# Designs tried in a protein design chat: VHH binders against Uncharacterized protein YOR385W. Part 11

Target 1, 290 residues: Uncharacterized protein YOR385W, of Saccharomyces cerevisiae (q08909)
Amino acid sequence: MRGFSGQPLSDDDNYRIEKTQRNTIPERLHFSRERNMPIASIFGTRGYFVFSSEQSYDKFKQTNFNISTLDADGVGVPLFHIVQSYNVIGKITRSSPDFYIYKYVLQGVQDPPLYSDCKVICQDKVFRLCKILYCEIYAHQGFFETKYDFFYPSKTQPVKKYQIIKQSNMRDLYSTLDGMRFRWHVKFYSDHFRLMFLDEDRLNYSNSNQKERQKPDQGKSKAPDFVIGHYTRTFSDILPRSTSKCSNLIIGEHSKPDSLGITTVPDLTQEFACQGALIHYLLHIERERK

## First folded at step 1 (VHH)

Design z02 (framework vhh_ozoralizumab_d1)
Fold by ESMFold2-Fast, scan of step 1:
Structure z02 (fold): chain B 290 residues (1-290), chain A 119 residues (1-119)
Amino acid sequence: as target 1 above (290 residues)
Amino acid sequence: EVQLVESGGGLVQPGGSLRLSCAASGFTFSDYWMYWVRQAPGKGLEWVSEISSSGSTIKYPDSVKGRFTISRDNAKNTLYLQMNSLRPEDTAVYYCARGEYYSDSFDYRGQGTLVTVSS
């Protein structure tokens, strides 16, 4: 068999469990696999790096950016780099971001440039690794909530932006992407965040003569939250290394590609990775203040 | 390596009770919906109960509702099924199963534990 001690479903087990539960989850969120994305620090470099896979992180630990041959799928390089701004004047005037997220992009050396502000990190005879400014995060702290504005200065218009909202007395974070509502849920005693899709109740109001008398609270048992990912801290990389693993981001996937490099990460997973990077940085800032 | 190990099955008389346990390893147990499913002699698999990753959502078919209770202990990576008022038709091999994300199927199940309800 595959070397598993568990009992996986075989092709001979062509059965489906009959359930009374309705699946109201969008097909975009129907996952059969998961992607593990390590978050790590590099000695002498501010901020944190998000990797597209454990495989990519393991390869990067051996070489850092001293790479003689770039993998065609971008295995062995980071996906994102998040760094906190120390521009005090910009923070006071609200004119500069609180965090920058840079994205690593693999490009053929003979291909037209994808981005005008690409910084070349390393290259071989076939590929170059470029670093671009991908996302700017602005934090707005109010009396009742903190809002984190994610601004993506893309050349492809319109400009993409969205918010993460946190209530001042809670640790949970809420967002909306492509009309879908999400929550990063954490228990008050934990640093384990569960990324949940907030399922909208499939109330058929068109068939209800009592539409105006429906109570939203009566439907809470029909709209369960579904887990699509996790943020967890890790202690697995404690050796004195130039690169240290700090946490893991785990996101559901529709299918697993043959390679786990930076070119294989779905767009929605990239957005969740940016959110996870912010969560990691916020936990770091909280811990440093204690 | 994903492993699910059931225990607690046995012979009981009609009206009796049994508590099944499932010890999970090789994955983050608290991240998955978990299921109890059963297979009676000469029959196909039947869904018995389901529980969300946090334990907040629990479902049963009418055949066991009010008699069976599913629960989980995420700190111990263990799933439970309390079975009361057992009937001869509850005789089956009971399997612990890990749910796939947002699917009404499962990707792993244990070896099963036999429950026989007979005088």
Scores: ipSAE 0.000, ipTM 0.177, lowest interface PAE 19.6, mean pLDDT 74

Design z03 (framework vhh_ozoralizumab_d1)
Fold by ESMFold2-Fast, scan of step 1:
Structure z03 (fold): chain B 290 residues (1-290), chain A 119 residues (1-119)
Amino acid sequence: as target 1 above (290 residues)
Amino acid sequence: EVQLVESGGGLVQPGGSLRLSCAASGFTFSSYWMYWVRQAPGKGLEWVSEINSGGSSTKYPDSVKGRFTISRDNAKNTLYLQMNSLRPEDTAVYYCARETGYLWGMDVRGQGTLVTVSS
């Protein structure tokens, strides 16, 4: 369905660009397609893996990292690996991250390493698959809220990029990414999170205590709802047992890529995948407590 | 040798403006994404702005969006940060950073330039 497109118009485009817009949805969030990104566990490995597509996940289940030929677009390898830190002393002193997110990248074997601290996972005659530390997450539990700070590593010092905020009395998660406000909204009876963009119209209907005044609704008949992605749970794969699909991320895209490998994932989709991986891990931790 | 040299910092009143510059040398400046990053006293590094190699795409966190503008002059190998409507919370050492590889993060090479916003 066209759930992400906002019902495209054909005849009013020139007239509409001269009128006052009813909402401030950025053009980069006008999606015509969706990408399905499985989240899975691998036997003998801590944490969870995010795949760039169902096709990539299906190929990976057959080979794992026992690969004789790497696909040029990175089909058949994971995109991200999220791992919880078990350094108790570092967590108490807040000197170590609570979570690490690693990213898988393809590099030509003839090219100099693009990244410091690249771990080579496997290689063929043309490409090598590298694993790099992509993001460090620090959790700060306060009296009224928990903040998850996302840091990008640098050669000199880690750099803070954004944060996720969860209020103590709510299940929803809020973030600001690239100057845009987002909400992962979940109903009390469900583990289905909807990723929503929060524009001026939608902020009046959110649970956020914003000081900014919102412009009045220009005749919308329903509550504002602009969904750009989903997190949903799935049943584990029965076979093969070495990998188990745990959940699925669905994120909007502008167009269908020619390939569904790790090299075809848009930057904004990668950030939402990192947020979704954290959501999955937090739900796992909560369910382990009785 | 790769070098990034920041300049333009100083003491300014709240509501004032400053323009920071970063002079790059030792690499093909026009081929790299560039960043401004800051560190407030007693705090960690915070991302302030990014610009792609050609200058056609820029991004900002909410804390500076609408107030700060990143730009570049590839012919002069220079990165700029125009800072308007400065606030006391903008007080920090500002660093110019080069992309180490888009997915890895930022190579913060410069010694930084101090910006103090105070009455």
Scores: ipSAE 0.000, ipTM 0.211, lowest interface PAE 15.5, mean pLDDT 75

Design z04 (framework vhh_ozoralizumab_d1)
Fold by ESMFold2-Fast, scan of step 1:
Structure z04 (fold): chain B 290 residues (1-290), chain A 120 residues (1-120)
Amino acid sequence: as target 1 above (290 residues)
Amino acid sequence: EVQLVESGGGLVQPGGSLRLSCAASGFTFSSYAMYWVRQAPGKGLEWVSEISGSGGYTKYPDSVKGRFTISRDNAKNTLYLQMNSLRPEDTAVYYCAKGYDFSSEYFDYRGQGTLVTVSS
């Protein structure tokens, strides 16, 4: 289980933008804070859980899903659950996803279900905690690249989808969300992924000059990347635990919310958390492959 | 709460027949594709049969095609597998599974299974 976890952020990682870069970076990526989102395993449950905050994870460790009173902002419950599909039928018919991402949603008991496939996990007098199928991931392994298609079956108008692309000989992953291009960049000897925004001027430069491909591993990037998040691995306790933290996602935030529960996570942050959950699972599969 | 309860397994001689049943509850049965899968001792899960929500489409692997028939009764929320011309290689625990369409996780909706032993 190798990687750099618990290290302080470098100056390059502090979401800094130059005055010249400010005009090319979308305003919704101008972050002043960060959100830490733990990724953890639960004994006896397949897959991994993403939490909306350290505080939410700490509360969950004490209670698990044995909750008598639900917090109004969803503190103390997971945000996402990612699980790998072992459905041989769908793989034979090519109709089954490779990964499922479930989302936990807090609702008032007096309100009708937001989703027709809502599974009630627990309920108090005021709130019910529902688990819904949020995203299906299909992996298409090609000769030169692997594509990961993210489909959102709970969204009916329009059906939301996007793709992550990984070249077969590289570890970096590329995506486009809402017309913005992103890269999860990792160095060959590290499991620390940096989530970066790619501006169009920089992409045109890289495509025309071919110099990026020959960039050395050591030293700072010659063309500065705008870092908006991180994926880092953590060391688990050696003793068996019911809940164990495996890794951490750090995503840029515009302001610190009053609460750090599941209701407080911005939509774009939720998408990056889904991507980070996939990255974590892929690293786990690679380690188990031996 | 989604529940699937398999029944109808047992000991049968080669060339014999068995009919398996799966009682489903906790979801709109007619809206989901349903499947039979099996696991032989010491082996992984193997797909056996597939049926669409309406029952208008069925699919089988070559290993059971012509011998097994999947069907459903949407009024009774019950899935069936008619197994004819059984062979020793059909010995397995048979599981009823809910389709991925509008499904959370197929393992969460897999029942305890029913054992079929084909031996003389």
Scores: ipSAE 0.000, ipTM 0.113, lowest interface PAE 19.0, mean pLDDT 74

Design z05 (framework vhh_ozoralizumab_d1)
Fold by ESMFold2-Fast, scan of step 1:
Structure z05 (fold): chain B 290 residues (1-290), chain A 120 residues (1-120)
Amino acid sequence: as target 1 above (290 residues)
Amino acid sequence: EVQLVESGGGLVQPGGSLRLSCAASGFTFSDYYMYWVRQAPGKGLEWVSEISSSGSTIKYPDSVKGRFTISRDNAKNTLYLQMNSLRPEDTAVYYCAREWSGYDEAFDIRGQGTLVTVSS
């Protein structure tokens, strides 16, 4: 179908920061390179997988989880797996998540487990690949906005990490991570989402004005937006074979690492990948409703 | 312990037929969608067939449609694949797989596989 065409990147789509702007942008967002992170489906498995790099995805297509030797940096295995919940009782009681995000983790076979509930996917003589429940997403639909709450699992109770807010009449999504405000911006005619950093108001305002600046749906100040990533869809067959690349996440990177496996992904990039996975799933749900 | 054990593979001439079987144990077989997937030498996994838990819904890719038939016997916990009009490009290791819940320790739990070689 024509609807599965990918969106090309514009020459104007970049995250280059001018020297005069560097003092207003957190150092964590001073990017000089890009990391490409494919999102793919695997036939027979519900949901979608996020890979740490194109190279990792290409290796995975050849071996899948039937691996005789695991790479020390985790090249050739997925980074995340997102699945939609189908627990009808839990949805009625509002006690079950709407989405689960699982994370793949490498650990030495001689090392103690990092997590008590780590599920071993495959193992060689040196490493084991474990799958853990990383995040639970709860969707709260209101008249003016939909909120997606991201929770970390906990032994006592789930801890809310952050939320994504989408206004009912808009396609854009807003979030706040570590005091930094972000927007996934998309034009009406496109499925190309641009991840933007929203600057704080640089004028000296009262404390009440500063609080308003921290609200994700308030953005009337002349704050420059900086593009730090992209979500784009790719061309795919209706019926996937074994693995099918569905979309691509492009996130800014500080330097070119020697390896692009799952152990080399910065924490902030991992969170953007989780948000991108949700965006992909929401777009899929919209298409399946037609 | 969840186990899937494939059998029935072998060497056949082009145009020949083979019937694969998969014996399932350690889980409630009748609750799961089941799949046949294959991996040709030097290639990735390819979907071959799908069957619903009751057996009422069956799907195939165009590459095998009309030549392969998937079936199941829930009383015997067994999945089958009848392969007719075999071609050299059907040469692969064939795996039995169940749908993945996201909570299991294994991806799309598949067995050790059974080798099918189509050659003159």
Scores: ipSAE 0.005, ipTM 0.229, lowest interface PAE 10.1, mean pLDDT 75

Design z06 (framework vhh_ozoralizumab_d1)
Fold by ESMFold2-Fast, scan of step 1:
Structure z06 (fold): chain B 290 residues (1-290), chain A 120 residues (1-120)
Amino acid sequence: as target 1 above (290 residues)
Amino acid sequence: EVQLVESGGGLVQPGGSLRLSCAASGFTFSSYSMYWVRQAPGKGLEWVSEISSSGSYIKYPDSVKGRFTISRDNAKNTLYLQMNSLRPEDTAVYYCARDTYEYGSGFDYRGQGTLVTVSS
């Protein structure tokens, strides 16, 4: 197991984020840096935690939530917490999510609440760390595909919704965010996913079965895959409920944040972190089948 | 108001068995996932087992898988841990813990614990 996730990869499994300028790629996806976001299990808790950076995870490992002074940028605390629901009747009736994603938010103690449902985790004289329900995921297993619906609960704003689609005969996952189409691409025997932007109408999930995906596109210039992130396993889950780093997300970002704490994570990166957290949990569930 | 009371601990020889019980009160037991966690002398807490509110989903770490069995009786508001083939390394205070099920973020209450000593 020492070499399980550290084994050499083929030329098709690239961990580098593509940094190219193209006229067909939206400007908001022109990245000049990478954010490494560890996914870890924390002892005594269900589910998995996503950290905003390696530095934030390293600081958290040393202090846990026993922090006397909160960092102004939110370094040293988790960004997201994903947990699986066990409410069977709620799943059948679609009244209960299959997964919950919570977000950690830093607020000034003197400032008005940004969120009405805020569980205070810890605080100092200046800041409080709050935990809020950020996203609810509903899984719909169909005969030919599985759909994962992402709902962002809000009491003041309309619920934001998108879905991830997986064909039954493939491992790739497809989504559309803000009119942009994305694919998490993985080889059949690998747990390494590449997050790609799809700027070609011919690359869609409706024709994603293996035969149609391999079909030649004759007479047309096909845009190459534009890689904007990666998901990779770190450990093979040998200590299932110990405090340990399990996997990493690497997501492209625009340059210039001075800090890698929870307050400096772009909105689009947060969405991809939520998707990556689901991917991690689905891989865990596959491994746990008896 | 929430109370979790463990019982069934004691001294047992290596290879022996013990059955722990946890009596729950002050909340709707059948609505919560439950945990068994332990703390060995001089060490931190370690997760031992998890069971969903209905009993449909059960999880164990490799260190106890195949030796320990978690179960629940929702009519009696009681959680159980059957421990077989006990080893000296299983010596610990065992705690019953309630999941924060409405949001599923870990355990929010635990009992006072019951001591299990595996020794000759």
Scores: ipSAE 0.000, ipTM 0.195, lowest interface PAE 14.0, mean pLDDT 74

Design z07 (framework vhh_ozoralizumab_d1)
Fold by ESMFold2-Fast, scan of step 1:
Structure z07 (fold): chain B 290 residues (1-290), chain A 120 residues (1-120)
Amino acid sequence: as target 1 above (290 residues)
Amino acid sequence: EVQLVESGGGLVQPGGSLRLSCAASGFTFSSYGMYWVRQAPGKGLEWVSEISYSGSSTKYPDSVKGRFTISRDNAKNTLYLQMNSLRPEDTAVYYCAKDRYFGELSFDYRGQGTLVTVSS
């Protein structure tokens, strides 16, 4: 019903952008299900948390952080935590990231540590919940565009994995993952972003982005508009002193998992969740200024 | 139902020592990392020390490294901070905390704190 991965968009949609034909999208993006991933704030904690599912978020709220046992699939704990850096000296010297994304990971207590810089959050008799530095984001503001570099720390050294590009005076964000090109598209004055796959044959990035910009197609055509995900803001319910759901990520899935905990999230979905977390933070910063 | 109760603060002269304690209840203490944070009058929160769930790993900022020692007794659900060679700049309310990540000045719960005043 809501358009994603081959589903037609509603008749209320009055725009199309760089139309993707079903025959031109990779089969790995032909989704039959969707995953809802809440983004929430926690009172007394800086930044925002991304949850692997509504089920996981609901269980997390019920425990109020009094977790005595850990679920085998990681239901009831956050997936990611994004925090904006306050290091002024690091920003001046270009040595400090603008945002940190931490990832929550389950491992068996008898197993050797998977990550050297793992902070143990809690441990029961079977599992250990670790928090690792997953991604560092560096923002480079230019006259015509802003580039967000996503660097992933590894066992060897931090390495640049990919970049998000945002044109000045536009709200759309562009990225390339695993050789596939994507756009987070938003209508003027809306906070609803649609994650779209871009057909490489119709999008020429080998030339300057400045000279080849096309105005969005606003036709009411019934031609498919292949959306593979959404970011939507919600009005926070007044749930004082614990958690407040701020927005929701909806990402396509191939199958319905038996459980929707942190161990069940596909790698590509995790990357889109990191991008969505950045989008959420940027919107928060923008609203605080106005 | 998570409760943290700090104690052991007081007035001490420069160069003196104090030992702070934190009694924890309402969660499985031995499963969580713990830390101490402080807030000087008119200033923001500052991280002071961190200890892993087992007590095998500890971390300190340069401002207190070599002077402060964090420790824990998991059998008694108690966290400690041994403070030596105290300086006037150490004057603050000290809070025991359980967090989701050290270094971000983020915490789930803290108690009422215990006041440490370093003055002649």
Scores: ipSAE 0.000, ipTM 0.224, lowest interface PAE 12.2, mean pLDDT 73

Design z08 (framework vhh_ozoralizumab_d1)
Fold by ESMFold2-Fast, scan of step 1:
Structure z08 (fold): chain B 290 residues (1-290), chain A 120 residues (1-120)
Amino acid sequence: as target 1 above (290 residues)
Amino acid sequence: EVQLVESGGGLVQPGGSLRLSCAASGFTFDDYAMYWVRQAPGKGLEWVSEISWSSGSIKYPDSVKGRFTISRDNAKNTLYLQMNSLRPEDTAVYYCAKDISYGSRTFDYRGQGTLVTVSS
């Protein structure tokens, strides 16, 4: 399959966009580059790690946190660590997160902590690598849909929250970020998810007293779906090793960063990486049951 | 081997206070969310409080909210529960529990518990 560079794949007419319609898509989604973000497991460590780039993942494979010098841009360390929590009591009370996402942050050793409760992973003479709780995910299983609530504790107050919705009759996942609507679309029996921008008209919403639930892809859209990313499963490491690559996230970007370390990842890309990490974990759970 | 050792329980009169402690070992304490749960005589387990690894997220059920405070000291691998305005209904064995690893379906990591009796 053709690589993604901020343009729709040419071999899939479902993701075609007319050139004259590009000016109707939000400018922050007009990408000129793509970022390839590996998802990997570490033997003896629960969960999965998301890397900011292939370059960062390749460097990490050589060091595995045994790092003598930290790169100024954070090349060679993970970006996120997602862990599933299976807490029977918390699920009964609906009070416990189903998943935790931790974020790795690079700081100068002479700088005051930017985050309260920052756990120091490693440090050199110049930099300190810290791990923070970035996101808590709560899953709510319903008859017609499953909702995944993303909560972002920032210091003592949450900075943001949003929701992913999955209809029970399909595998697609829907979300809204900064007023923009997105869909992770997957074909039946496939593990390839395409991240797509949606027109507001794609989502039907009723304001009546007998309010109907918002239904994805109902109503006429002015613009076709625009592909801005991918989740793909891969097994580049045939035999399990201490560090094993499991899948890739490919997300479009506005500009080429000087480095592909953890400090260079745009905010919106970080949100899509968190969603992709959840998708990876859900596919793992689904595969384990079979 | 994961070990959790609860302490601080005892007999207290209604309206009184107790502070429970849980000493954790055998795992990286600051990587896990921690919980307090209780079991009253002849009843099932009831969730009492939870705290994230960083203390950035803390939750209580309505039955104890405003009366109980969960906290942790990651440097000492210790979890605490401050219990104020105790009621006879709070009489139970109190356990601490850790978040479980992916694929696990058991609370085998709860400790032996500490008994709290609220009576005159």
Scores: ipSAE 0.000, ipTM 0.114, lowest interface PAE 19.5, mean pLDDT 73

Design z09 (framework vhh_ozoralizumab_d1)
Fold by ESMFold2-Fast, scan of step 1:
Structure z09 (fold): chain B 290 residues (1-290), chain A 119 residues (1-119)
Amino acid sequence: as target 1 above (290 residues)
Amino acid sequence: EVQLVESGGGLVQPGGSLRLSCAASGFTFSSYAMYWVRQAPGKGLEWVSEISGSGGSTKYPDSVKGRFTISRDNAKNTLYLQMNSLRPEDTAVYYCARSLTYYEWSDYRGQGTLVTVSS
């Protein structure tokens, strides 16, 4: 297998402090390694693509869209495709989604379709790659906050819905997944978001920390942060490319898998990837607004 | 083979109405959001309207909102655009388009139908 380009976990890492005052970190979030998931644009194609790994992205860009065989784990194809519908900042209500997230799924050619809305992207003798509508995002902008509703209209599962909440004067985003509370924290001058797990003490601490966002290393006594992931931007190449990496998502993993294709991504990691894709798009919109 | 065939364009007076149709084939029509986009002479592509796969949701830019209505008949694999209170600025080639796919340089669109609004 090709080696993985990941961020090792460390007790001394300022990106990860695993101990909390209450020792309340769920085992589900006890990670020993990180998965790097590139976010890239494709020339002439609207939106952005999230890849399951650096390995998968490298294989994809080297094929120049000519895939003669599909890997059994889905290495070399995108995981998600996020596309913005046409929207205006300050939208009150809309009946149509503001963003669509499509998911790539791999299945055997002899198997019946997993989803009735599956679009066949490519097929070899063994596998077919399908694209499905995975998530619809609705933005509701109020005076004090913006709410992003994530709807999962899968026909094989009950419709799942949750919200990301952003206060209008802040850049941080808050969500709750499976009873666990999370914050994407970013400093005023930065496009580096840290994904953090929140308990009761951390929620109170997070609110107070917002008052100091203009000074990155400004010290007051702070509760330790439990960071489980990152969103970071990369600088765009000045030369035209058929595929260009724009940013990177780094999310905690329990162990190093043998393969990092689209079939190997845990459910919780997929949800954080969808959130990260939205963060990337919101930053793009913010920059174009200015 | 994915095909989109537009029809219904023509010459119309300001204040008039036209109904455009788009016949779709080669894909599961009800599974895709569909768009109408237009290109006026010497201008770029402009989004005109959007409809969800079920037809339950529609979206319009302010330039056509209240004047244009997008609809679809999934049993007939047909997309429609009802255009009322037409203005000279609506003169353009109108294309129906399917939502973006992985390998495409852009959303799939048909050959277009010309709408001319003048006296």
Scores: ipSAE 0.012, ipTM 0.196, lowest interface PAE 8.6, mean pLDDT 74

Design z10 (framework vhh_ozoralizumab_d1)
Fold by ESMFold2-Fast, scan of step 1:
Structure z10 (fold): chain B 290 residues (1-290), chain A 120 residues (1-120)
Amino acid sequence: as target 1 above (290 residues)
Amino acid sequence: EVQLVESGGGLVQPGGSLRLSCAASGFTFSNYWMYWVRQAPGKGLEWVSEINTGGSSTKYPDSVKGRFTISRDNAKNTLYLQMNSLRPEDTAVYYCATYEDWGSYRFDYRGQGTLVTVSS
């Protein structure tokens, strides 16, 4: 086989929503499939790239840095590029973000530009591939928690998109998207993060009333109960290649698309990919300090 | 506008040392990560070293780690590669390289190269 995967997924992992749970989980999270999204380094570049699928990553590797023809669904190009800021003055004054996330988008060559600040990466007769600044991340480290603020790009007044919160003595990360609460849960010294949906009714019951009769009939209640995805690390290569897979994001998928390019990724999955990219970068930084 | 000029290559015996220099002009050198890459006869490009803007972080592949040292002098707009314990397999044209910005997936700027030949 062509690739290394990290540790096998736990046999306790469950992408399947039980019938009894379907009434409490938003329909948009009723996943029956999964999407593998590799996170890789590219020779001579800073930061990390997130790909929309293994197929897209494999096709990209075959280009040897030269993307000259574009697939209509964006197979064979990166989805996101995350880069840590090295602007020392901006970090001291807290005026510069700690991380930048760039997004790759396809545009018709005959269409007006959707983004005035896009960098054209390549162009064929039908499409152009543009790279845009998608998100700016600001880290605020306090005594009790660290907050990662995700902002829409802005030079004067950034608009906050959402926030990731990490307690100082915990490794778990919490976020809220479209009124839904999520947790990236990790056990002890593992680097395997499980993305879970937090059921508000169950969380409220646990905090205010611990009546055991509120648990499902089948097995013990597991709150957070619903695994939506995973972040796993892969074994690092000894010698540099044009690209090197570093880790893998596995995110639940509602329906199987005909193509797994950058245009086929649901908006919610894109946000989870951005969060996963940050998790990867934070783990890299921690290892550099050891 | 961006110009990179390498120098310091030559013929050396196995076990010898060479110091390569790269003179940069046409951009704010201190704002850019810098790289050394090489191309052996009949082979593709191979990354051999990288250095961050301030010179505090450097990385190498295992093939040159412990033998090569990258450094920079931002006041002089100059990049260096100190090569020790040279081996015949280090024979290549060495290029100074950089990216225009964080978004680039390939080297936007590269010098003309300097030939290093390691033979007896």
Scores: ipSAE 0.000, ipTM 0.238, lowest interface PAE 14.0, mean pLDDT 75

